# Designs tried in a protein design chat: VH-VL binders against q9vr94. Part 5

Target 1, 124 residues: q9vr94
Amino acid sequence: GVTEEQMWSAGKLMRDVCLPKYPKVSVEVADNIRNGDIPNSKDTNCYINCILEMMQAIKKGKFQLESTLKQMDIMLPDSYKDEYRKGINLCKDSTVGLKNAPNCDPAHALLSCLKNNIKVFVFP
Below, E stands for the ipSAE of ESMFold2; O stands for the ipSAE of OpenDDE; V2 stands for 0.75 times the mean of E and O plus 0.25 times the DockQ between their complexes.

## First folded at step 1 (VH-VL)

Design ga6 (framework fv_gatralimab; at its last look DockQ between E and O 0.07; V2 from the best seeds 0.00; counts 0 for: pae E 12.3 > 2, off the site)
Fold by OpenDDE, look of step 2:
Structure ga6 (fold): chain C 124 residues (1-124), chain A 122 residues (1-122), chain B 111 residues (1-111)
Amino acid sequence: as target 1 above (124 residues)
Amino acid sequence: EVQLVESGGGLVQPGGSLRLSCAASGFTFSDYWMNWVRQAPGKGLEWVGQIRNKANSYTTHYAESVKGRFTISRDDSKNSLYLQMNSLKTEDTAVYYCARESYYDFLGFDYWGQGTTVTVSS
Amino acid sequence: DIVMTQTPLSLSVTPGQPASISCKSSQSLLYSSGKTYLNWVLQKPGQSPQRLIYEVSNRFSGVPDRFSGSGSGTDFTLKISRVEAEDVGVYYCMQSTDLYTFGQGTKLEIK
């Protein structure tokens, strides 16, 4: 598996792509999200959606379970995988019934669910 | 002083419903995950369910034995935890405890209430 | 679901003598964070359960040092170096790695 350093480096790249797309999302807010403080607003939700799309976890507002598991296997250190597999499975229906436009609600719901079901929560 | 006080227990027939309450005081209730644990007469402890705090979107988890029948809720403004029990069975007879857990430390259930007795009998 | 199995289920000990309770889990309680979420809870006669040990070996405040917890993975032990009358009650191990599960309990009595 990857090292923690590699994980965070990859995350940084994703952040560098997504954060500029949403100028109303400050670095501080992004850092808060990384730390599990997930606000519910259009800009932050869609920022999260951008990250999750890059991770192939969401596509057009729909959770991609198998893709997420595959990407997780690639992107996470081995020590994280069991916990995240469990959490991901618990959140498989977290986006059901939610509308993607305009507020990126599925992304918010998914990340919130993951945060709530994974003790060692990591996000770019 | 941390206090948890359960209430609402009583006698109910099978298939009936009952709502338990747990009143918390002496700490910032809203910061804690809250749990229900029950103990059948002469038996061991059984975790019933949990409701997490606002930061965790009040997510709930239940033991398989009570899923679909029991619902846990909380009112942080009232420092209160609730357990709505529907479709009660005789095997639900127990003393029901509320117990708190810190989300930050995950130290287990560090404080327990005195318990309230629920008896399900025809 | 993780199953917790305690042995023995009952124990009679002469005051001043040591006691040992075993707790085994059906799967490893080691969490991805590196922590092992195994607790010990004591319920004294006629009382509510009370905290004793957290994360395998850490005593809560007020717990005498004659209590000690040890173990890793799936095997855990609670030891009382010198049992006292006030130690009478039922001891439960509890995992919180995957939701929560209690052992059957071990009843400690004084001879």
Scores: ipSAE 0.005, ipTM 0.618, lowest interface PAE 10.6, mean pLDDT 92
Fold by ESMFold2-Fast, scan of step 1:
Structure ga6 (fold): chain C 124 residues (1-124), chain A 122 residues (1-122), chain B 111 residues (1-111)
Amino acid sequence: as target 1 above (124 residues)
Amino acid sequence: EVQLVESGGGLVQPGGSLRLSCAASGFTFSDYWMNWVRQAPGKGLEWVGQIRNKANSYTTHYAESVKGRFTISRDDSKNSLYLQMNSLKTEDTAVYYCARESYYDFLGFDYWGQGTTVTVSS
Amino acid sequence: DIVMTQTPLSLSVTPGQPASISCKSSQSLLYSSGKTYLNWVLQKPGQSPQRLIYEVSNRFSGVPDRFSGSGSGTDFTLKISRVEAEDVGVYYCMQSTDLYTFGQGTKLEIK
C-alpha cells in the first residue's frame, strides 16, 4: 500500500487535470466535495465524473467494478482497503439505469453512495 | 525531496527593517499556500502570516501582532517566499520558520524549514 | 480569534509509562465542511517543528501507533501509550478552522 500523503498527492494530480475543465466549479466547492458535501448539479457531477474516469472507476457513465478494485489496491493505504471494498460492493449497482449525458448522473450516484456507506470517506 | 531553507536573519536595532527569504525545492511551489511561523526564545510557536497561491489571487493574512508592519510576498519563478519586516520591536526577536500548508487543508502544515534567527536589540 | 489552551504545560514521565495532553479551544473547531481542523505538532530539542497528527486523530506517515489523538468540538487529547526517550520535546495543538492558532505547548521530559 501507499501512505496517506501519497494518496493525497495522487488526488492532487487528478484535481489539477479536472478542475480547470469545469471553471464553474470553484475551489471551495471542490473542497466541499472532497469533504463529502456533494451537490447535485451538471458542472459538479461532471467534475466528479472526470476524477472517477481518471481513477478508472467509471467509463462512459458505466461503473467498472474490477478496475475499481484494482485501483483501490494501488491508490489507498492498507488501513482503508476493507472499508472501501465493502463500500464498493454496496455501491456497485448505483449507476445502473442512469444516463451519462448531459448531467453525469452516474458519477453523482456512485460518489454519493460511497459517501453514505464508507466511514473514512476520501476524494481528491 | 521537499525542502524549505530560510535566510536573511540577523541582528537589527528597534525601529529597523529586515527581509527574510525562504527557498523552496522538491515540489511545485506555485500550487501551495505558504506560511511564516515564529518562536521567541523559550516561548511557543506563533503564526505570523500566510500567502495563498495564484488561484487564490495571492491573498495574504496576518496575525494581529504584525499587521501593518510585516508584508508577505512570493516569487513563483524563483520558488521563493519573503517576509518584509518593518518597524521591528524587541518582541519580534524569534526564530522564523517557513512552513508549507498541505494542498488539502485538513492536513495542516506538512513541511517546515530549519528557521532563521532574528534578534532585535540595541 | 480562537484561543488554544493546553494542560499540563510540562510533564515528566518514566520510560514506558503513558502520557496524556489536553487541548481546549475557545470555540468549536468544527467547520462548515463538517471537518474539525485540529492538528498536533512536535518540536524536539534543537529541531524544527514536525507534523504529528491531523484532523484530530489521524497519524502522519512515520508516526508510531503509540501516539493517538481524540476529541471533538472544543476538547481534544493527545495520548502516548508508552513514552520512549525519543519522545522528549514540546507538543503543540494547532487549529486551522479560522486562520491558525497554536496552544502554548506541553514540554514532555523523561525522569
Scores: ipSAE 0.000, ipTM 0.539, lowest interface PAE 16.4, mean pLDDT 88
Fold by ESMFold2, look of step 2:
Structure ga6 (fold): chain C 124 residues (1-124), chain A 122 residues (1-122), chain B 111 residues (1-111)
Amino acid sequence: as target 1 above (124 residues)
Amino acid sequence: EVQLVESGGGLVQPGGSLRLSCAASGFTFSDYWMNWVRQAPGKGLEWVGQIRNKANSYTTHYAESVKGRFTISRDDSKNSLYLQMNSLKTEDTAVYYCARESYYDFLGFDYWGQGTTVTVSS
Amino acid sequence: DIVMTQTPLSLSVTPGQPASISCKSSQSLLYSSGKTYLNWVLQKPGQSPQRLIYEVSNRFSGVPDRFSGSGSGTDFTLKISRVEAEDVGVYYCMQSTDLYTFGQGTKLEIK
């Protein structure tokens, strides 16, 4: 797969698309989310949803397991893949029952599950 | 049916060398991280080391008690895991198990072999 | 590097009575994700080890509900509410936060 520098460059591009859409999410808050501090508010959840949709991991509040695994192969270095595969599979049902929930709640649920089940957490 | 079968144990003098093998069947061996665990007579379990899959560049990790003396390797084409033990000490006397690391999580070992006995004695 | 200490080292229990095993780690097993990677393993007489509990309190499939785990940080407990003859063996706690370390084991016998 890609190098670590290529992974972070692709992540930066996603942030550059999504962050301006959510002006209440500061760069500081986005950096905290990257480091695994995942707040539960409408603005932060919808910022996360924007990025997850760009990664094809979520669509209309539903976790897209097969698309996520495919995007992982494209966007992560080979050394990250086994850990992420483990975490992604543990989280396959994390959005069940939430697809109609308000405030981008499914995105919060999915990312929180991934953070809790991946030892080396990476998010743009 | 997942099977792990260790072989190559025996009697060796201190300072000697021995090579253990673990034959794997019933699963895609090349996808899994593999471990060695040992149990000295009348004692508890001790993790010895790990080798990861090709996607993780076959990286290895070792317990401090064996670092520099033991080498873990694998041959994915033969579905085999190996433990090369050099500079053996009497404290290395144990039953040695190969153990498959869980594929989907970091919660330990889901299958174990029946073990092979190594005795290091004068 | 992470030392796991179990107490007691042996238990002799009348069938139908409860059993409790303590496990302490030299460092917190709380990972940055909020997960605590403390596991319990059973080695029955003459057998290779088998998994019982993961992440402190979760039973693996097929493990009877008389087994329960609890604890946090550095202090953990395995309880068997009603010991049965099939429960004999050596119980190990095992951390998987940083590679792997086993406790020294607790031998459970029937009296």
Scores: ipSAE 0.006, ipTM 0.579, lowest interface PAE 12.3, mean pLDDT 88
ESMFold2 (binder alone), look of step 2: mean pLDDT 92; pTM 0.941

Design ga7 (framework fv_gatralimab)
Fold by ESMFold2-Fast, scan of step 1:
Formats: sequence, structure tokens, C-alpha cells
Structure ga7 (fold): chain C 124 residues (1-124), chain A 123 residues (1-123), chain B 111 residues (1-111)
Amino acid sequence: as target 1 above (124 residues)
Amino acid sequence: EVQLVESGGGLVQPGGSLRLSCAASGFTFSDYWMNWVRQAPGKGLEWVGQIRNKANSYTTHYAESVKGRFTISRDDSKNSLYLQMNSLKTEDTAVYYCAREGYYDLSGYFDYWGQGTTVTVSS
Amino acid sequence: DIVMTQTPLSLSVTPGQPASISCKSSQSLLYSSGKTYLNWVLQKPGQSPQRLIYEVSNRFSGVPDRFSGSGSGTDFTLKISRVEAEDVGVYYCMQSTDLYTFGQGTKLEIK
């Protein structure tokens, strides 16, 4: 098992890469997304997409079930895994039929689904 | 960690029956499609059959060489996959592997394999 | 059903040299989704098969970048840019477009 410190360390790395690419997303807004307050706008959706792509959870706007399950096993403390397995399974079809360009709608749909179905929601 | 462990192989006479098991651990077994693949001595890999998950109504598919003789089943409460082999033939002699099917979009790939269990049909 | 044919069936290379394996399918592996479900599997001597490449060119996590897959339609290639001793084994192409079918396998040996 990975520790919570290791989990948040990996999350910080992803945020440090993705947040500068979306300068319209303030640190405050990114912190709100971390806490499950997920707006639906192009810039915030594409910021979320950047992080989900680094997690190998989304590729070209499509959810990657097996990659996500593998990353969950690597990146999450054991105490989070049951909730995330449940949430991932419930949300595996959340990106179906959605176009990635220009608004990164699949990323918003996936993260919103996970937030609604995971009690112990965490995000970078 | 993801593990698949086969058991139940052995020596059986032509026309006999054998039941193989595959014990899964380290992942949510009930979410995955599972496959059986075999390898005859000194030969290549041959897909035997598949069972899907509950969301796909536990549908099964088989290679033509085993249709009507082999049955795949699973018990999600025990994290176990099974292969019931009936009317065994000498050409069924092989190492039998269970394999987890990784999934993206509509069709997948085999991402984890067990260690195999040997079935010998002779005499 | 789809028949998969590999060439060569065996090859021997000196360490550090490249290796190339061809795989041909009897029908196009392009699925209605726009994806091509051609995978590569490696079986090292005395070991179970292990994952290598999926959907033509995508390496599984942990697979060295010296392995690359390419191709489209019915013609596919696996390349190893510089063969290492640990690469010894049998390489199989596998289609998952219509059920599952493996090639005959290509045995890679070190001279």
C-alpha cells in the first residue's frame, strides 16, 4: 500500500504540470475541484482532462477502464480502494457518446460521475 | 496485486471429464471478462473460450474445437472461474491458462495470465 | 474465423541487433469502432504468457520502449530496436476483432 502522503505527492506532480497550461483556472478554482466542486466550463473541463490523461484514465476523450484500475492500485491507499472500485465501475460508461473537442466534455462527465458515486472523493 | 491461479489439471482417459478452476485475487473479479487459453506441448497458444461479466449477462463464447464439450462458468462470490471439460480427446492435452480481459471501448486484450494447469488426455 | 500468420517462425539475433516479426490476418482487423484490435503477447521459456502490446502500437505498462508495434488492416509488425538476452521467448500476435485468434508464434533466440 501507498500512503496518503505518497498519493498527494503524485497528485501535486500532476497539478504542477496541468494547472499552468490553463491559466484561466485559478488556484482557488483548482482547490474547489479537488474538494468536489466541479464547474462545467471549457477551461476547467480541459484542466480536469489534462490530469485524467496523466492518470491514464482518459485517452482522446475516452475512459480507459483497465488503465484506471491499475493506476488506482498504484496511486491510492488501501483504505480508498473499495470506494474507487465501486465508483469506477459505476462510471465506466460516463464518457460514451461525448465529443472531446472543444470543451473536454468527457472529462467533466467522468469526474462528476465519480464525485457523485464516491463518498471519499479525492482529486489533485 | 493481480493474481490468477489455476488448479484441477491431471491425467484423464479419452472420453473422460475434468473441471478446472481459476482463483482470482487483487482486483474486482466480478467486473471483468475472463478467458481460457491453452497450449499443447511444443505448440502455440489457442483461445478456448470466454465468459463475460454480469453487465453482459454472463454470455459465453467458445472456440469451434471445444463447442458442445466445454462449459465456462464463474462464481463471483468466490472470485473463481471454471472450465468444465467433457468428452475429452487426446488433442485436448495442453497447459490451460486463465486470462483476464482488459477492456477499452468494445473489445479488449489479455492483460494478466495465470501460471497454468496441465491436462493430459492419454491411454 | 480470422487466421493469423506470423513470419518468420524463428529467428536468432546477436545482442544489441534489431529484430522484426511480421503478422498477417486473413481479414481486416479494423473494427466498426474505428479501432484495430491487434495485440502482441510474449512467452518467455518456462513461463506463462505475458502482455506486451495492445491495439497495434500501445505498450503495456512496464514494457521497454525498445519494443514497438505498427501496421494497419491486415499487415502488422513488431520491432525490437536492440535485442537483450531477457527478450528470448516466443512472440505471438493476437487478434481480438472477431473473437480471439493467435498466430503460430515466433521463437526469438540469442546467437
Scores: ipSAE 0.000, ipTM 0.505, lowest interface PAE 20.5, mean pLDDT 86

Design ga8 (framework fv_gatralimab)
Fold by ESMFold2-Fast, scan of step 1:
Structure ga8 (fold): chain C 124 residues (1-124), chain A 124 residues (1-124), chain B 111 residues (1-111)
Amino acid sequence: as target 1 above (124 residues)
Amino acid sequence: EVQLVESGGGLVQPGGSLRLSCAASGFTFSDYWMNWVRQAPGKGLEWVGQIRNKANSYTTHYAESVKGRFTISRDDSKNSLYLQMNSLKTEDTAVYYCTRGEYYDILTGYFDYWGQGTTVTVSS
Amino acid sequence: DIVMTQTPLSLSVTPGQPASISCKSSQSLLYSSGKTYLNWVLQKPGQSPQRLIYEVSNRFSGVPDRFSGSGSGTDFTLKISRVEAEDVGVYYCMQSTDLYTFGQGTKLEIK
């Protein structure tokens, strides 16, 4: 199994790649998103999209169910897996019908859905 | 059909300047990161630099060999990419290719379309 | 910078015979996304470079199945199962894990 510390270390690597790509997203805002306070703006949504693409959860603004379940098994501690499997299945249609450009709306929709349906919410 | 057409190459003296253009068609130019790659006579490919799109605040990155001398810019209204080359050296003699890079919403990591190239010769 | 090293720098093959090209990176190309950003590019004589393979093993549309890519970490291989005359050119590996760097290129010629 992956430890909680290893999970957060992997999250840090993703944040280190994505945050510099969106200079309008401050460290404080990124920390708020980590804690489930998710604003709806172009820059923050596209930052979230960058991380979700690295997690292989979104491709071309579309949720990737099988890829997400595989990545969950790799990246999450065993104790998180049942809750996330449930939440992922509840949120599998959250990106349907949403336009990706220019505001990365699918990323906001997916992460907000996960936050609302997962009790042990974690994000980089 | 995706097309990239370079222009502006020519013969210049060492220390001179030259501006290359790349005209893009057949895709939504504003959604893509764009790159310049060069090839000296009889040598291999060398990445020169990149400009990201509006979602990434038009961020630029350069190879160390050209940093401070070359500037990449773009005009999305004209579907055009530019390379301003200053303080040219004989070592900058090469064919310069415009390449379509990553779609801004997908971290794909490849160059999928290349132009025909434009030749820059720096000679006395 | 990540340095990309190809071997051999040139090879000559008889039509129908296999060819194999190695590409090594100075550091692992595995990203935190779980993806490995190793690409192959082909430049035919007198032509612009063209796309061939992305993410180690995926062929671009139109690339014949006689081309295959494999590898992980720092060691990668491009194989052509049965070389044809149209395969002549210079093959480059390219990493895109940290900006972009190319290998020196491998020139493939027909005997």
Scores: ipSAE 0.000, ipTM 0.531, lowest interface PAE 17.3, mean pLDDT 88

Design ga9 (framework fv_gatralimab)
Fold by ESMFold2-Fast, scan of step 1:
Order: structure tokens, then sequence, then C-alpha cells
Structure ga9 (fold): chain C 124 residues (1-124), chain A 121 residues (1-121), chain B 111 residues (1-111)
């Protein structure tokens, strides 16, 4: 485990890389996504996909269960791990059938599923 | 395609310092975790330490034998990995290899050719 | 740290005959993800180490089918079904469940 400060610092690094790539996603919209208000649009979905790829949770539109569980053990404080392990397992099939969908649909499906199934949702 | 080239080894006296470099090419360096592994003359492999990628906050881990003396860093803009070695001991005499770790799969993938560090009076 | 112990330390085989190397860990290598992180690395004479097997039984790309890994918990085996001259070298098991530790190595020679 890491501290909450270390978790948020890692999140800031990912956001600093990904947000400039999607200029149509405002800081306000990104802040809303952080709080679990997740719109369904190409630009916001692809911003989310950029973050999830940096987290090694999605690769080429496919959810990476094993990689996600490893990254959870590294990136999250111990107090978050049980809830996220539960949420990840509930959401492992959320991207099935979406690999070839346009608009970074797998990223939206995964993050929305996690938000709906995790009590203490966090995202960069 | 994938290449790792270590440099910076040499002869140094006990208590001295050296900085090793590992230049990477042929893959997206910034996505990979990077390891230093050493091999003393006629001995087996010993893990020295690791630096993770940006998604893992560049966290570092070290073998107990080098904690407090060695520091691992990286510069993703230069595709380079570094090992700063301070307070060197004769037991640090070894060939030092850098090795990639793909997507945190906990498996070392590609290895460099090594650079030799000799700590001797 | 997790201690990795290999047996034998050396073996000599006639070309075409099988070889088997054992690796034992001081504690279970089962990770919280449900996977077991036991790897095999080969160092040929005068060369850098090279990848061989990851997660107990998975061959890296380019590794011949004659190599196979098996095991669970604390007891692991690397088998070569038909040893070839190019297989000479030192074989190391490596755990990556809790940081990284290598076995002491097993030297494979041709009779």
Amino acid sequence: as target 1 above (124 residues)
Amino acid sequence: EVQLVESGGGLVQPGGSLRLSCAASGFTFSDYWMNWVRQAPGKGLEWVGQIRNKANSYTTHYAESVKGRFTISRDDSKNSLYLQMNSLKTEDTAVYYCATEYYGDFAMDYWGQGTTVTVSS
Amino acid sequence: DIVMTQTPLSLSVTPGQPASISCKSSQSLLYSSGKTYLNWVLQKPGQSPQRLIYEVSNRFSGVPDRFSGSGSGTDFTLKISRVEAEDVGVYYCMQSTDLYTFGQGTKLEIK
C-alpha cells in the first residue's frame, strides 16, 4: 500500500498527461468525472481511456483483469483495496463485446460500472 | 528491436561512488518497469532494485543489501535508467544489468549486456 | 525475504536425454491476484541472462516447446524433454511474488 497523498499524486501525473490530449474536455468536466459524474461522449470516453491505459487496466480496448488487480495492490491505500477488489471482480465483464466499438466505449463501460459498484469511488 | 545498453562501470575504491546508465530503444520505455540486477564474479544473479512507471508514481524498491546507499532514477524523455551508487563496498563488485518488466507482469523480459563495477583498493 | 533453493546445483546430460531442475521457495508464491509468480531465466556461457518462463508454466516468445515449467505453492520444476547442445548454461528460478529473489542457479552441461 501507498498513502492517500501518494495515490492522488499518481492520479495527478496521469491527468497531466491525458487531459491536454483532449482539449474539448474542460477541467470542470474532468473534475466531475473524478467525482463519478461520467458523461458518455467520444472525447470524455477517450480521456478516460487514456487514464485507464496508463493504469494498465485497458489495452487495445480489452479489460486486463490480472494487470488491474496487480496495479490496485500497488496504487491504492490498504483501506481501499477490499472495496476495489470487489468492484473490479463485479465489473470484469463490463467491456465484453466492445473492443471494436468507436468512441472508446470500453473505457466508459468499465468506469461507469466501477462507479456504480464501489462505495468510495476515486479517479484522477 | 529492443536494445538496452549499460554504461558507467569502472574501477573505484571502497567508499567511492559511481553512476550507471542504461539507454533503452525499440519499445515505449515510459510504460515499462525497470530493474537493476547484478552478478558477482563466479556467483549467481542478485536483484538490486526497481523503479516503476509514471502510473505507479515512479515508486522504487531496493534489496536490503543496498538500501540507503543506492538510488534508482529514470528520465522518460531520454529513455534512460540510472543507478547512483554511494558508499561502495568490495561486496558490490559485479556485472550490473538493466532489465525490463512488461506492464508490471512481475517477469523480467529483456536484459542488457551489462557493465562491470570493480570496488577494490 | 523469500529464499529460493535449486537442486541439483549442476547436472550433465547426454544430448537427446531429458533434464529436470527443482526449485523450492521458503514460503508460498501465490499472490493476492490468484497467480503464482515463479519465473525461469537462462544464462548461456559468456552471455547476458535471457527470459525463459513466466508465471510457472508460460514460455516467452521464441522459447522451444521442449521446455516446460510446472508446480504450485512452494515446489516448482523446469523440464527439458530433449536436451540440445544450445541448452547449456545456468538456469535460475526467480520469485516475483514479494520483490525479487533468485535461486543459486543450476549449471547444465553436455556429457
Scores: ipSAE 0.000, ipTM 0.535, lowest interface PAE 16.7, mean pLDDT 87

Design re1 (framework fv_recibokibart)
Fold by ESMFold2-Fast, scan of step 1:
Structure re1 (fold): chain C 124 residues (1-124), chain A 117 residues (1-117), chain B 108 residues (1-108)
Amino acid sequence: as target 1 above (124 residues)
Amino acid sequence: QVQLVQSGAEVKKPGASVKVSCKASGYTFTSYYMHWAKQAPGQGLEWIGEINPSGGSTNYNQKFQGRVTMTRDTSISTAYMELSRLRSDDTAVYYCARGYYDSFDYWGQGTLVTVSS
Amino acid sequence: QIVLTQSPGTLSLSPGERATLSCRASQSVSSSYLHWYQQKPGQAPRLWIYGASSRATGIPDRFSGSGSGTDFTLTISRLEPEDFATYYCQQYGSSPYTFGQGTKLEIK
């Protein structure tokens, strides 16, 4: 497994790609999302979707269980893995029924579910 | 303020079915599993099964397989547990509980189901 | 299925005393998957300790949980009148989820 420093470095790379695509999402708002304060708006939801797609957790509005579990093993320190495996399993159906929803709703649903079910919540 | 409010007590004949409801409020209903547990008089707790309210997927304890059905209605944030072919040993308080990881962080008040001839 | 055995079945103590409640699993359970609940007569269970040692929100610091593997303990350092209740341990290390039979803490 990776160190916490390596995890945050990978997260920074994803943020550096995604944040410039959503200029209405300020650095302060992105920092709030990192800390689990997740607004429900089109711009913030689509920013979250950009990052979740880079993590291979969402593809075309659909949660990718096997891909998410593989990415977790690559990106998270060993001490985080049991908690995230539990949270991922609890949230595996969070995007069902939302494939046609506007405003990147699947991304908001998934991240909100994960934040509510993971005590040591981390996000880029 | 998270609350789970269950339907009222039921008295049923052997062979009948009972459907208990659990209305959730104060959180995003589809973001947490809903579990059901049984507590017979003077006994401990027994897990019956779980439902993911988002997609409706269920997983039942093998002991209740074939007799239990869990459903939900997302428009009113309500989960249901139906138990069929009731026997006298189904007399119990039935609880719904919100899943938080692998624990049950909020519980309904319980529904007493009495099965008697 | 994992069987959880709690001991004693009944523990009779007075307010001010220390209580120690045991939960033993038939096979090893990760501490992150072991939880404790408090239940009073006529009431629903309430999550008390999660992940073997973490107090749920609002639970007084006189309660502590410990243990790993097959042996887990709930300790109340100084009993208050409101602490007299039945306590259940629960595991998620293996499906189905199972509960212990409970320890009833009663006034001596």
Scores: ipSAE 0.000, ipTM 0.526, lowest interface PAE 15.2, mean pLDDT 86

Design re10 (framework fv_recibokibart)
Fold by ESMFold2-Fast, scan of step 1:
Structure re10 (fold): chain C 124 residues (1-124), chain A 122 residues (1-122), chain B 108 residues (1-108)
Amino acid sequence: as target 1 above (124 residues)
Amino acid sequence: QVQLVQSGAEVKKPGASVKVSCKASGYTFTDYYMHWAKQAPGQGLEWIGEINPYSGGTNYNQKFQGRVTMTRDTSISTAYMELSRLRSDDTAVYYCARGRYDFLTGYSFDYWGQGTLVTVSS
Amino acid sequence: QIVLTQSPGTLSLSPGERATLSCRASQSVSSYYLHWYQQKPGQAPRLWIYGASSRATGIPDRFSGSGSGTDFTLTISRLEPEDFATYYCQQYDRSPLTFGQGTKLEIK
């Protein structure tokens, strides 16, 4: 497994790629999302989608279960894995019916579901 | 003690709909996905789809898409599968099954209902 | 969709013999999501082996699972009368979830 420091370093890399693509998302708002305070707006949802696509968790608005579980084994400390595996299972259908919804709605649905079902929520 | 108890056998005419129930007990209903599978007489198992009891979100096998609807009622820990526009080849035992996540091995069906025989005949 | 092909379709053996049941996938399946179920006539399937090689609770150690990629095997080292049943492999790796057609283990 990785350390918490390595996990946050990988998270910073993804944020450094995605945040500049959504200049209306401030650093403060991105920090709030990292802490589980997830607004529902086009800009913040599409920022979240950018991160989730880098994690290989979403592809063209569709959740990728097998890919997400594999990436979890790479990106998370061992102590996080049981909670995230269970949370991912509870949330694997959260994007169903939303592929064609506007405003990157699948990303918001998935991340909000995970926040509500994971005791130790982390995001870049 | 975990139990999944399904509704009783049904006899239907072609073109009718059938709704099968699966009542869960012995665990927190919203913590596990519920799946449905079909087994035609003398044949193997075929996956129909799954429902997340927490969110109500569903995924269906494309073979049944447009004819199957899965729902749940969290107040009575019961999942439902409705199959419409029934054909003779829908005659089968239908099972509900709990999807368990295990941290070492992923997802498996650790408990099954007893099955519901649906007969479609004219 | 991933097609799982089990062989043989029927296996006739006597108690005390070794049984080897094969499950082949049309494309690679993570061992993580390959499971085996036992079913007796008139009964629901029962989880037998999960994640290709882990025995479910209460399953005797004469049962073992192995394999990876496209080739998976269920082995029963020394058959008991209670082991004669139909065995199904199943993948949870890709939607739609699919089962093999089953191997029926019959008393000779």
Scores: ipSAE 0.000, ipTM 0.541, lowest interface PAE 15.3, mean pLDDT 86

Design re11 (framework fv_recibokibart)
Fold by ESMFold2-Fast, scan of step 1:
Structure re11 (fold): chain C 124 residues (1-124), chain A 123 residues (1-123), chain B 108 residues (1-108)
Amino acid sequence: as target 1 above (124 residues)
Amino acid sequence: QVQLVQSGAEVKKPGASVKVSCKASGYTFTDYYMHWAKQAPGQGLEWIGEINPYSGGTNYNQKFQGRVTMTRDTSISTAYMELSRLRSDDTAVYYCARDEGLYYSGWYAFDIWGQGTLVTVSS
Amino acid sequence: QIVLTQSPGTLSLSPGERATLSCRASQSVSSYYLHWYQQKPGQAPRLWIYGASSRATGIPDRFSGSGSGTDFTLTISRLEPEDFATYYCQQYDRSPLTFGQGTKLEIK
């Protein structure tokens, strides 16, 4: 397991890569997404997609169950793992049938599902 | 080799329907969106709509909404576009095209195109 | 819908010359969603430049794309005989997806 500080440090690196790619997404909006206030717009959805791709949780708009479970083991504190395993399994079909281009709808669907099903929700 | 092969030319009367096919080969059919575009003689390109071959979900240009239906058959890797209540101004070459769609990388383009199907609507 | 206006409609030049083709959008388009296609008579369009500035596989380096917001440009630094064709810009930023009316590049 990693510490919570190490988890947030890794998250900051992902945000530092992805946020500059979406200049319409302000730091305040990104902070709101971190806290589970997830708007449904192209720029915010594609920002979320950028981060989820760095986590190897989504590829071309398709949720990657096995990859996500492996990344969870690497990136999350031990105390988070049971809740995330449950949430990930509940949300594994959330991206099915959704188009990635141009609005990144799968990323929005996945993150919204995880927020609704995970008690200790965390995002970069 | 990645390829899209379309059905042959059609001649129809006004008021009839036409169904054009687009057979995919050389890639996983269900991993890529399929689009359809119209090109009237001597004119530019006009987008008709798209289908997700995995789900069958569709999104149509409002100009064609109510007259166009897009379907697919995953067992034979084939997409279909049916246009109903044909008018003379539907005379055009119709293209299918694959959407490569890679995330934020800027790949939201039609990277592979079918050869086109000429549909002629005449009395 | 976003209207893409290409200019000029026809561009008459000789091999060896520089070509500059314009595509202007009625409202702002992210560069990531602006693409260029080449079409020769009797052929399907072919992806040429994607994301405003990235050359598709196999496209010669004499072709370059640039632009942002509402103003996009396709430049051919030194025309070869094979480059004479119609070029279309396209936006994928907003539904319905739209194409410009095309610029026909013809031999003078």
Scores: ipSAE 0.006, ipTM 0.575, lowest interface PAE 10.8, mean pLDDT 88

